# Ledger of designs, part 31: VH-VL binders against q9hc84r5073to5261

Target 1, 189 residues: q9hc84r5073to5261
Amino acid sequence: CICSMWGGSHYSTFDGTSYTFRGNCTYVLMREIHARFGNLSLYLDNHYCTASATAAAARCPRALSIHYKSMDIVLTVTMVHGKEEGLILFDQIPVSSGFSKNGVLVSVLGTTTMRVDIPALGVSVTFNGQVFQARLPYSLFHNNTEGQCGTCTNNQRDDCLQRDGTTAASCKDMAKTWLVPDSRKDGCW

## First folded at step 6 (VH-VL; framework fv_necitumumab)

Design s86
Fold by ESMFold2-Fast, scan of step 6:
Structure s86 (fold): chain C 189 residues (1-189), chain A 121 residues (1-121), chain B 107 residues (1-107)
Amino acid sequence: as target 1 above (189 residues)
Amino acid sequence: QVQLQESGPGLVKPSQTLSLTCTVSGGSISSGDYYWSWIRQPPGKGLEWIGYIYYSGSTDYNPSLKSRVTMSVDTSKNQFSLKVNSVTAADTAVYYCARDSWFPDYAFDIWGQGTLVTVSS
Amino acid sequence: EIVMTQSPATLSLSPGERATLSCRASQSVSSYLAWYQQKPGQAPRLLIYDASNRATGIPARFSGSGSGTDFTLTISSLEPEDFAVYYCQQRYDWPLTFGGGTKAEIK
């Protein structure tokens, strides 16, 4: 199962359903329904690309967060002397390409493409400040994912699963239910 | 060295709630690297998995027991607990708590000694 | 649910003999299979995880093999302390399920 986001608002779920959602807060991209493999969770923090905060304004991903077991990994892009550079925070500490701890490997390709692998689970997450992709084996995660990436069931009919357990008619309506409430502290909705 | 110890009443009346606690020593229940499970074994029979809990409070239960089972975790006491509602004689068993390793070992690597719970009037 | 079937139900052997215990899954569990040993009055003890990896402290005479639906636990030369009940467990899908057990008893 592969889930992607591009252009700041375009999503493709694990089962291949495409939709558009313009959020300006932190949302659950994916989490385990039952904590079977370290309670793996993915979060995407979104903001307006410019100071224009209108409904039609472009959204940009700010950071991708991964929670696995007791570890927190944050992938973001920072501006250093006019150049964009990837920054990986492993338990709030900056780490370099090639770092590994407790079965989690991080790498950076070029200057901005960050990748986190959990080889024992066949899990790979990539983020470059513009595009996100998560790859999860169907054999381990089938029937156990929820969030904006939908269900990993090989059935698009259940992809728009909302936080309350019901299925929405459109995944755009589903996506807004995965808002992380505490993200509103930064004035987002 | 990590050890697990079950505690709770050894005798429960039919229709009442069976309540057990597992105390973890020598290691933290909130480490994030483990799940914590309950397994039972009726006298002379095999093993049946009841459910697990993660330190965040996330649970999964055996569907055969899901309507009657609740697990909880208390990280400040380094304990996790099991409740089985509306018990019958079929719930008579030795109850084990176990540490559930999901990576890399994928096994119950540490078990409590077990506690016999008899359901009778 | 995935049904685990162990055979034989009882193995009657003498010390020094090789023991072969079988475990079959109703559908593929890949390599997500563990073996446990249980002696009378005691909790089960982990022997093998991920089908073929020996747990810490387990003697070299114990070995596991197999993948998919067919798994084997082998004890190369039985010691007196090895007469016990052995359980296999699939860890591939929910609910977690155990086999019915194989009792290794002295002949």
Scores: ipSAE 0.007, ipTM 0.500, lowest interface PAE 13.3, mean pLDDT 86

Design s87
Fold by ESMFold2-Fast, scan of step 6:
Structure s87 (fold): chain C 189 residues (1-189), chain A 121 residues (1-121), chain B 107 residues (1-107)
Amino acid sequence: as target 1 above (189 residues)
Amino acid sequence: QVQLQESGPGLVKPSQTLSLTCTVSGGSISSGDYYWSWIRQPPGKGLEWIGYIYYSGSTDYNPSLKSRVTMSVDTSKNQFSLKVNSVTAADTAVYYCARDSWFPDYAFDIWGQGTLVTVSS
Amino acid sequence: EIVMTQSPATLSLSPGERATLSCRASQSVSSYLAWYQQKPGQAPRLLIYDASNRATGIPARFSGSGSGTDFTLTISSLEPEDFAVYYCQQRYSWPLTFGGGTKAEIK
């Protein structure tokens, strides 16, 4: 199952349904319905501010967050001396390409393309600030995903599954229901 | 060129329903790339966002107006509409319809010319 | 709701002068800020989106800057047609909110 986002707003679900959604909060891209494999969860934060983002030319970029077991990995793009560079935070600590811990491997391709692999699960997540791709084996994750990436069922009929368990007429309407409640408290939409 | 045009009565009595229609020409309202919004401006005052509608019928409204506002879309006529119930003199304003662009502009990129609605006995 | 405050309320200048207009948000809106120009009797016109990008057809004398809570619209050299009311709008959070406007008027 492969889920992708490009152009900042265009999505393709695990079962291949395409839709456009522009949210400015944090949303659940994917999470396990039943916690079978470390409660794997993916989030897209459309407004990620770091201490360094106070510079006049810097704005709060997007960040893709991965929760696996007790670990949190954040992928974002930051400005370093006027150039975009990938930044990977592993449990809130910056790490370099080639870092690994507890079966999770991180790498940076070029200057901005970040990748996280969980080889034991065949999971790979790539993000460069503009495009993401999440690859999950159907054999392990079938019938066990929900979020903006939809269901991994090889059936597009259930792709627009909302947080409340109902199916929306459009996946754009479904996508807004995967808003992370805590991000709403900060006044984002 | 895509153009938006408001239409509806210019005078509404207090307690009645204000009803306006926006006609979209030069482009389709059934695009997934756009929201369609209403904005109003009381005479001599600033701009207030009323709400949006998506071609699927999904809406969201300004909380200050939510109890009185309904929007609808007619994709076959390439139109969307606004109803404001129980109007008072405070609803007197120029009403604009606008296209809310997702990409690349992230803004109201096309506006109608506006229509003045006066609430008076 | 995010409150947008524009200053000054009125800016009195002569053609050829530089104009600097301020917009402040009550909480961070990142770069999700647009600027609109409105002339008497006309609909608003988009000038700047995403804080610093000029909309199609907007002259190079208009520029936007800022992020977070503080934003600026600059007109490098005022032309007669630039005397108008300018509104900022945050697009970060719903409901969408506008500033109270800055009127650029001829001295």
Scores: ipSAE 0.006, ipTM 0.457, lowest interface PAE 13.4, mean pLDDT 85

Design s88
Fold by ESMFold2-Fast, scan of step 6:
Structure s88 (fold): chain C 189 residues (1-189), chain A 121 residues (1-121), chain B 107 residues (1-107)
Amino acid sequence: as target 1 above (189 residues)
Amino acid sequence: QVQLQESGPGLVKPSQTLSLTCTVSGGSISSGDYYWSWIRQPPGKGLEWIGYIYYSGSTDYNPSLKSRVTMSVDTSKNQFSLKVNSVTAADTAVYYCARDSWFPDYAFDIWGQGTLVTVSS
Amino acid sequence: EIVMTQSPATLSLSPGERATLSCRASQSVSSYLAWYQQKPGQAPRLLIYDASNRATGIPARFSGSGSGTDFTLTISSLEPEDFAVYYCQQHYNWPLTFGGGTKAEIK
């Protein structure tokens, strides 16, 4: 199963459903319904790219967060000496490309493309500050994912599963329900 | 159908700058799911990745060439370009531009036809 | 950098035979491996991505397998148009690297 986001607002779910959603808060991209594989969870934090805060204004991803077992990994892009560089925080501490701990490996490809691998689960997550992709084996995660990335079921009819357990008519409507409530304290509404 | 076409001088003198442009047609270069790359192939030899550029202007280069390479993108013309400074005979190669469908495929899915650049005095 | 080694350098076979091409990475590249076909005077063409997924329009006789450091491209029954040079390429880490190529030539 492969989920992706690009262009600040375009999403493709694990089963291949495409939709457009412009959020400016933190949302659940994916989480396990039943905690079978370390309660794996992915979150995307979005903001406006420019000073314009209109409904039609472009959104830019700020950070992608991964929760696995008791670990938190945050992928973001920062300015270092006038140039963009990927920054990976492993349990709040900056780490370098090639770092590994408890079955989690982090890498930086070039200067800004960050990747987190969990080889035992066949899981790979990539983020460059503009685009993300999450790869999860169908054999392990089928019927056990929810969030903006939808269900990993090989059936697009259930992809727009909302937080309350109902299915929306459009995945755009579904996407908003995966808002992380605490993200509202950042002034996003 | 998306197509890529290289253009630029086929002859460059040693120590000068090699300059090539790739024109993208049938699709937009301003797309987050693609990187745009240059790959070269010396006559009779294998492929060497030079680097790629994102439509935002973000670039990453092969470390072996990084000190001599610059890429740029012009989204209004749907083009991206390569400059290689201080060329030598070792830079003689067919230069390809390619679309890196880095998600979801992580592969070069569309290639230009290639343009031969010869470095000679 | 990750070094990609292809073997054999040259594979001499007759039409209708099965071809198996090997690609080995100096360190694990997971499944981030692609295969390309290049005919004389032409640009490379994508055959396989993510180690085993056939690209759009590629005939079913082409298949890829492997993970980690050892990968194989198989052509189940060679057709005349399949005699070409084949390259493997890792997308796991930068710089992106290609193998040295395997030339499939007619016997």
Scores: ipSAE 0.007, ipTM 0.582, lowest interface PAE 8.9, mean pLDDT 86

Design s89
Fold by ESMFold2-Fast, scan of step 6:
Structure s89 (fold): chain C 189 residues (1-189), chain A 121 residues (1-121), chain B 107 residues (1-107)
Amino acid sequence: as target 1 above (189 residues)
Amino acid sequence: QVQLQESGPGLVKPSQTLSLTCTVSGGSISSGDYYWSWIRQPPGKGLEWIGYIYYSGSTDYNPSLKSRVTMSVDTSKNQFSLKVNSVTAADTAVYYCARDSWFPDYAFDIWGQGTLVTVSS
Amino acid sequence: EIVMTQSPATLSLSPGERATLSCRASQSVSSYLAWYQQKPGQAPRLLIYDASNRATGIPARFSGSGSGTDFTLTISSLEPEDFAVYYCQQGYNWPLTFGGGTKAEIK
């Protein structure tokens, strides 16, 4: 199963449903319905910088967060000496390409493309600050995912599964329900 | 719909710089969705990835070319370019530009027709 | 760099026969594996991405399988236009690398 986001607002779910959603807060991209594989969870954080002279013109970097077992990995892009560089935080500590801990491997391809692999699960997550992709084996995760990436069931009819367990008429409406509680306290959207 | 077209000289002298340009039509190069790559193929041999460029100017190159390559992007002209310096006969190849759709994987979904570059005195 | 090894180098078969092409990676590339077809004088054409997904417009007789280090491209029943060179490519790590190719030729 493969989920991706590109063009700033375009999503393709694990079962191939495409939709457009422009969020300004933190949203659940994917999480396990039943905690079978370390309670794997993915989040996309979208923010506007509050210190900007024009809120519409200023935007804080996007960040993609991965929770697996007791570990938290954050992928984002920062400006270092005038150059765009990927920044990976492993349990809030910056790490370099090739870092590995408890079955989780982190890589940076070039300067900005970051990838997190969990080889035992066949899971791979890639992010460069603008585009993301998550790969999950159907054999392990089928019938056990929810979030903006939809269900991994090989059936597009159930892709727009909302947080309350019902199916929305459109995946754009579904995407809104995956807002992380408390993200609005940061003044987003 | 989207098409890529290579252009540049077909002959380059040894020790000179090989310069090629790829023109993208039917779509914008100013997209966060794609990397833009150069791939070459010596006559009768296999494919070798040279490097990529992102519309922001971020690049990465195949280490086997020993820092002889640079790529650039011109978003106003919808083009990206390749320079290989200090060429030798080993650089004789068909050069392809390609769109690198990195999702669902780093696969090349659109290719230019290729341009043969011969390095000869 | 990840080395991709394709076998056999040459595959001689008749139209209508099943073709099985192998690609092995020197280390795990997960499912980041693509297959290309190249005919003489032409650019490569993407056939399969993510190990098993057919690219747009690719006939159903082409299928890919495998994960980790061992991958297979299968052509269930060869058509005359399928005799070409096939390359596998890993997208797992930079530099991106291709296999040496398998030439499918008419017997």
Scores: ipSAE 0.052, ipTM 0.669, lowest interface PAE 6.8, mean pLDDT 86

Design s90
Fold by ESMFold2-Fast, scan of step 6:
Structure s90 (fold): chain C 189 residues (1-189), chain A 121 residues (1-121), chain B 107 residues (1-107)
Amino acid sequence: as target 1 above (189 residues)
Amino acid sequence: QVQLQESGPGLVKPSQTLSLTCTVSGGSISSGDYYWSWIRQPPGKGLEWIGYIYYSGSTDYNPSLKSRVTMSVDTSKNQFSLKVNSVTAADTAVYYCARDSWFPDYAFDIWGQGTLVTVSS
Amino acid sequence: EIVMTQSPATLSLSPGERATLSCRASQSVSSYLAWYQQKPGQAPRLLIYDASNRATGIPARFSGSGSGTDFTLTISSLEPEDFAVYYCQQRYNWPYTFGGGTKAEIK
């Protein structure tokens, strides 16, 4: 199954349903319904303020967060000497391309294209600050995903599954229900 | 439809700089969805990736060629270019430019026709 | 760098036969593998991306499979226009690397 976001607001779910959603907070892109494979979860933070960015006020980049087992990996883009560079935080600590820990591999292609792989699960996540793609094997994750990326069921009729377990007629309406409640602490409003 | 076309001298003398340009038509080079790559193929041999460039100017080069290669992009002309310094007979090859899709295809989905560059005195 | 090995180097078959081409990576590339077809004097053409997805306009007789380190391109029934050189490419890590190619030729 493949979920993608591009152009800042265009989404394609795991089952291929397309929709447009503009959010300014943190949203659940994907999480396991039943914790079978380390409770894998993906979040898109549309307003990620680092210590450096906070002083400038109001202009924070996007970040993609991956939770797997007890680990947190954050992918974001920062400015270094006037040039954009990818930044990967592994449990809050910056790591370099080629870092590996507990079956999780991180890499950076060029200066901004960040990848996280979990080879044992066939999972791969790519992010460059603008475009996102998550790849999950159908054989492992079928009938066990929810979030803005929808269900991995090969059936588009259930893609717009909302947080309360009902299906919306529009995936745009579904997407807003995956808001992380305390994301306002990060300055999204 | 998007098309790519290579251009540049077909003959370069040993020790000189090989310079090629790729012109993109039917689509914008300023898209965040794509990188733009150069690949070469010596006569009768396989394919070798040279490097890619993003429209922002960010580049990555094959380590085997990194010390001799520079790529640049001109978004106003919808072009990107390749320079290979200090060429030898081993640099004789057909040079292809290609659209480097990392979303959705993760492949070189569009290729130029290729241009033969011969390094000879 | 990730080394890609293709086998066999040459595959001699008749039209109508099934072709099976192998590509192996020196380390896991997940499913970040593409297959290209190249005819003499022409640029390579994308056949398969992400190991098993057929590119636009590619006939159904072409299929890709595999993950990790072992990948296969299958042509279920060779047509005359399918006799060409086939290359696999890993797109998992930098630098991108290609296999040495498999030439499908008429017996």
Scores: ipSAE 0.007, ipTM 0.519, lowest interface PAE 11.3, mean pLDDT 86

Design s91
Fold by ESMFold2-Fast, scan of step 6:
Structure s91 (fold): chain C 189 residues (1-189), chain A 121 residues (1-121), chain B 107 residues (1-107)
Amino acid sequence: as target 1 above (189 residues)
Amino acid sequence: QVQLQESGPGLVKPSQTLSLTCTVSGGSISSGDYYWSWIRQPPGKGLEWIGYIYYSGSTDYNPSLKSRVTMSVDTSKNQFSLKVNSVTAADTAVYYCARDSWFPDYAFDIWGQGTLVTVSS
Amino acid sequence: EIVMTQSPATLSLSPGERATLSCRASQSVSSYLAWYQQKPGQAPRLLIYDASNRATGIPARFSGSGSGTDFTLTISSLEPEDFAVYYCQQRYNWPFTFGGGTKAEIK
């Protein structure tokens, strides 16, 4: 199952349904319905302001967060010496390409393309600040995903599953229901 | 449709710099959706990936070539370029530029027609 | 780097026959494996991505399978236009590496 976002607002769900959604908050891209494989969860923050020493307070790029077991990995792009560079925070601590811990491997390709692998699960997530792709094996995750990436069921009919358990007529309408409530601030949508 | 076209000298002398340009038409190189790569193929041999560039200037090169290779991008001309320094006869090959797609194909989905570069005195 | 090994180097078959091409990786590449077809004097053409997905415009007779270290490209019934060199490529890690190729030639 493969979910992707490109062009800033275009999404393709795990079952291949395409839609366009523009959000300014943090949204659940994917989470397990039943916590079978470390309660794997992916979030996209469309306006991420980091306290990192390498990022200016006025710059709020996108960030992709991965929660797996007790670990929290954040992928974002910051400005370093006048150039864009990927920044990977592993449990809130910056790490370098090649870092690994508890079965999670991180790497940076070039200066901005960040990748997280969980080889035991066949899971891979890639993000460069503008495009993401999440790859999950159907054999492990079928019938157990929800979020903006939809269901991993090989059936597009159920892709627009909303937070309340109903199916929306359009995935654009479904996408907004995956808002993380605590991320909202002054008109966050 | 998007098309890629290689251009540059077909003959380079040993020890000099091989310089090629790839022109992208039918689509923008200034897109977060794609990387842009060079691949080469010596006559009668297999394919070797040289490196990629993102429109922001981010690059990664094949370690076997990294000390001699530089790629650059010119978004205003919709072009990206390859330079290989200190060439030898081993650098004689057909050079291809290619688009590296993130989705749906996640592969080199569009290739230029290739240009033969011969290193000879 | 990840080394890709293709076998056989040459496959001699007649039109209408089934072709099976193998590709092995020196370490697991998960499903990050692509197949390309190259005809004499032409650029490679994408056939299969992510081990088993056919690229746009590729005939149904082409199929890919496998994961981890062992991958297979199958052509269910060879057409005259299918006699070409086939390359596998791992997309798991930089540098991207290709196999040595399998040449499908007419018997």
Scores: ipSAE 0.006, ipTM 0.515, lowest interface PAE 12.1, mean pLDDT 85

Design s92
Fold by ESMFold2-Fast, scan of step 6:
Structure s92 (fold): chain C 189 residues (1-189), chain A 121 residues (1-121), chain B 107 residues (1-107)
Amino acid sequence: as target 1 above (189 residues)
Amino acid sequence: QVQLQESGPGLVKPSQTLSLTCTVSGGSISSGDYYWSWIRQPPGKGLEWIGYIYYSGSTDYNPSLKSRVTMSVDTSKNQFSLKVNSVTAADTAVYYCARDSWFPDYAFDIWGQGTLVTVSS
Amino acid sequence: EIVMTQSPATLSLSPGERATLSCRASQSVSSYLAWYQQKPGQAPRLLIYDASNRATGIPARFSGSGSGTDFTLTISSLEPEDFAVYYCQQRFNWPLTFGGGTKAEIK
């Protein structure tokens, strides 16, 4: 099951449904319905302002966050000496390409393309600040995903599953319901 | 505070192109936090959304107008513009530009004063 | 497209009275509903966003409620400056659509 976003607003769900959504806060891209594989969760923060971004305080970049077991991995792009560079935070600590811990591997291709692998689950997530792709094996995650990436069921009829458990007629409508409830609304301009 | 101001000709002949510009002051159009919209209102009638543009150039238009409408953005001048092709008397309206807050408040939070465009021969 | 229907088309009341304006969506828009006020010759002004949140500078007498398909704008005690046209707008799906408006006029 492959979920992608490109052009800043174009999404393709795990079952191949395409839609366009423009959000400016934090949304659930994917999470497990039943916590079977470390409660794997993916979030896209469209306005990531942290202490690490204060040097570039005029700009709040996008960030993709991965929660797996008790670990949090954040992928974002920052300015280093006037050039864009990928920044990977592992439990809020910057790590370098090739870092690994508890079955999670991180790498950077070139200067901005970040990748996180969980080999035991066949999971791979790639992000460069503008485009993301998440790959999950159907055999492990079938009937157990929800979020803006939809269901991994090989059935597009249920792709627009909303947070309240109902199916929207439009996946754009579904995408809005995956807003992270504790996101600071006023901080997501 | 942020202000929006429409400008363009008040009179357009049928079949010609209507062109309007919105100038943003007190804030940057290059902000990733906002989309920028055009809304129109025919005399004595309600509001109709025309379309929006993001500072990157991404647009979405009302399907009822999509074949005749284009929007563009000029970040160096802090402006965005609307073109409506092949106008008819039905395009006579007050045209408003607005800041389109998609999140957090999902609303048109700042509006220009509006400019009346009359289509007549 | 989502069709927004406002009722009544005209509401005739006196200053000091309570005004209740209705907005109905042809399908669920969750809470993504905004209300605008427009006075003659002026641009619309944002009153309420997210169905129930009052915009900055809007007096406490204005309140919004509802979710799904049925929404209400309430003005607890009309002041002379409140006689205007009110529009609801769904923000849930493209294209963005407005109701036909409710005109609040002096009795």
Scores: ipSAE 0.007, ipTM 0.462, lowest interface PAE 14.5, mean pLDDT 84

Design s93
Fold by ESMFold2-Fast, scan of step 6:
Structure s93 (fold): chain C 189 residues (1-189), chain A 121 residues (1-121), chain B 107 residues (1-107)
Amino acid sequence: as target 1 above (189 residues)
Amino acid sequence: QVQLQESGPGLVKPSQTLSLTCTVSGGSISSGDYYWSWIRQPPGKGLEWIGYIYYSGSTDYNPSLKSRVTMSVDTSKNQFSLKVNSVTAADTAVYYCARDSWFPDYAFDIWGQGTLVTVSS
Amino acid sequence: EIVMTQSPATLSLSPGERATLSCRASQSVSSYLAWYQQKPGQAPRLLIYDASNRATGIPARFSGSGSGTDFTLTISSLEPEDFAVYYCQQRYEWPLTFGGGTKAEIK
């Protein structure tokens, strides 16, 4: 199963449903329904690309967070000597490309493309500050994902699964239900 | 049907700058779905990726060429361009522009026809 | 950088025969691998993406398999138009790298 976001607002779910959602908060991209493989969870923190905070204004991803077992990995882009560079925080500590711990491998490709691999699960997550991609084997994660990336069921009919367990008429409406409540303190919606 | 076409001088003198433009038709370069890349192929040899550009202007280049390469995008003309500085005979190649599909293809799904650039005095 | 090695460098076969082309990566590239076909004087054409998915319009005789470091492109029954150079490309890590190519020639 493969989920992607690009252009700040365009999503493709694990089963290939495309939708556009302009979020300004932190949302659950994916989490396990039943904690079978370390309670794997992905979150995307969004913000306005410029000072314009209107409904039509462009959104940009700020950070992608991965929770696996007891570990937290954050992928973000920072300015270093006037250039954008990827920054990976592993349990809140900056790590370099090639770092690995407890079956999790991290790497930075070029200047900004960050990748996290969990080889035992065949999981790979890539983020470059503009586009992300999450790859999960169908054989392990089928019928056990929820979030903005939808269900990994090989069936688009159930892709717009909302937080309350119901299916929305559009995935755009579903996406907003995966808001992380604490992120609202920053004035987002 | 989206099409890409390269244009630029076919002959460049050593030490000068090689400049090429790729024109995109049948689709918008301002799409967040795609990166736009340059690939080259010296006569009788294989393919070498040069770099990519996103419509926002973000770029990344092959480290082997990074010090000499600059790419730019002009969304109003639906074009993106390549400049290679300080060329030598080793830069003689057919240059291709290509659309880089991020998802689901993860590949160069559309290529220009290619343009031969010869570096010679 | 990830080095891609293709074998054989040349493959001599007759129309109707099965072709098997190999591509090996110097380190795991998961399934982030594409195959391209290039005919003389033409741009490369995408055949296979993500190791095993056929691109739009590509005949069923072309199939890809493999993961990690070892990949195979199979042409079940060669047509005259299939005699060309084939390149594999890893999409896992920048810089993007290609194999040296396998030339399928008429015997």
Scores: ipSAE 0.008, ipTM 0.522, lowest interface PAE 10.6, mean pLDDT 86

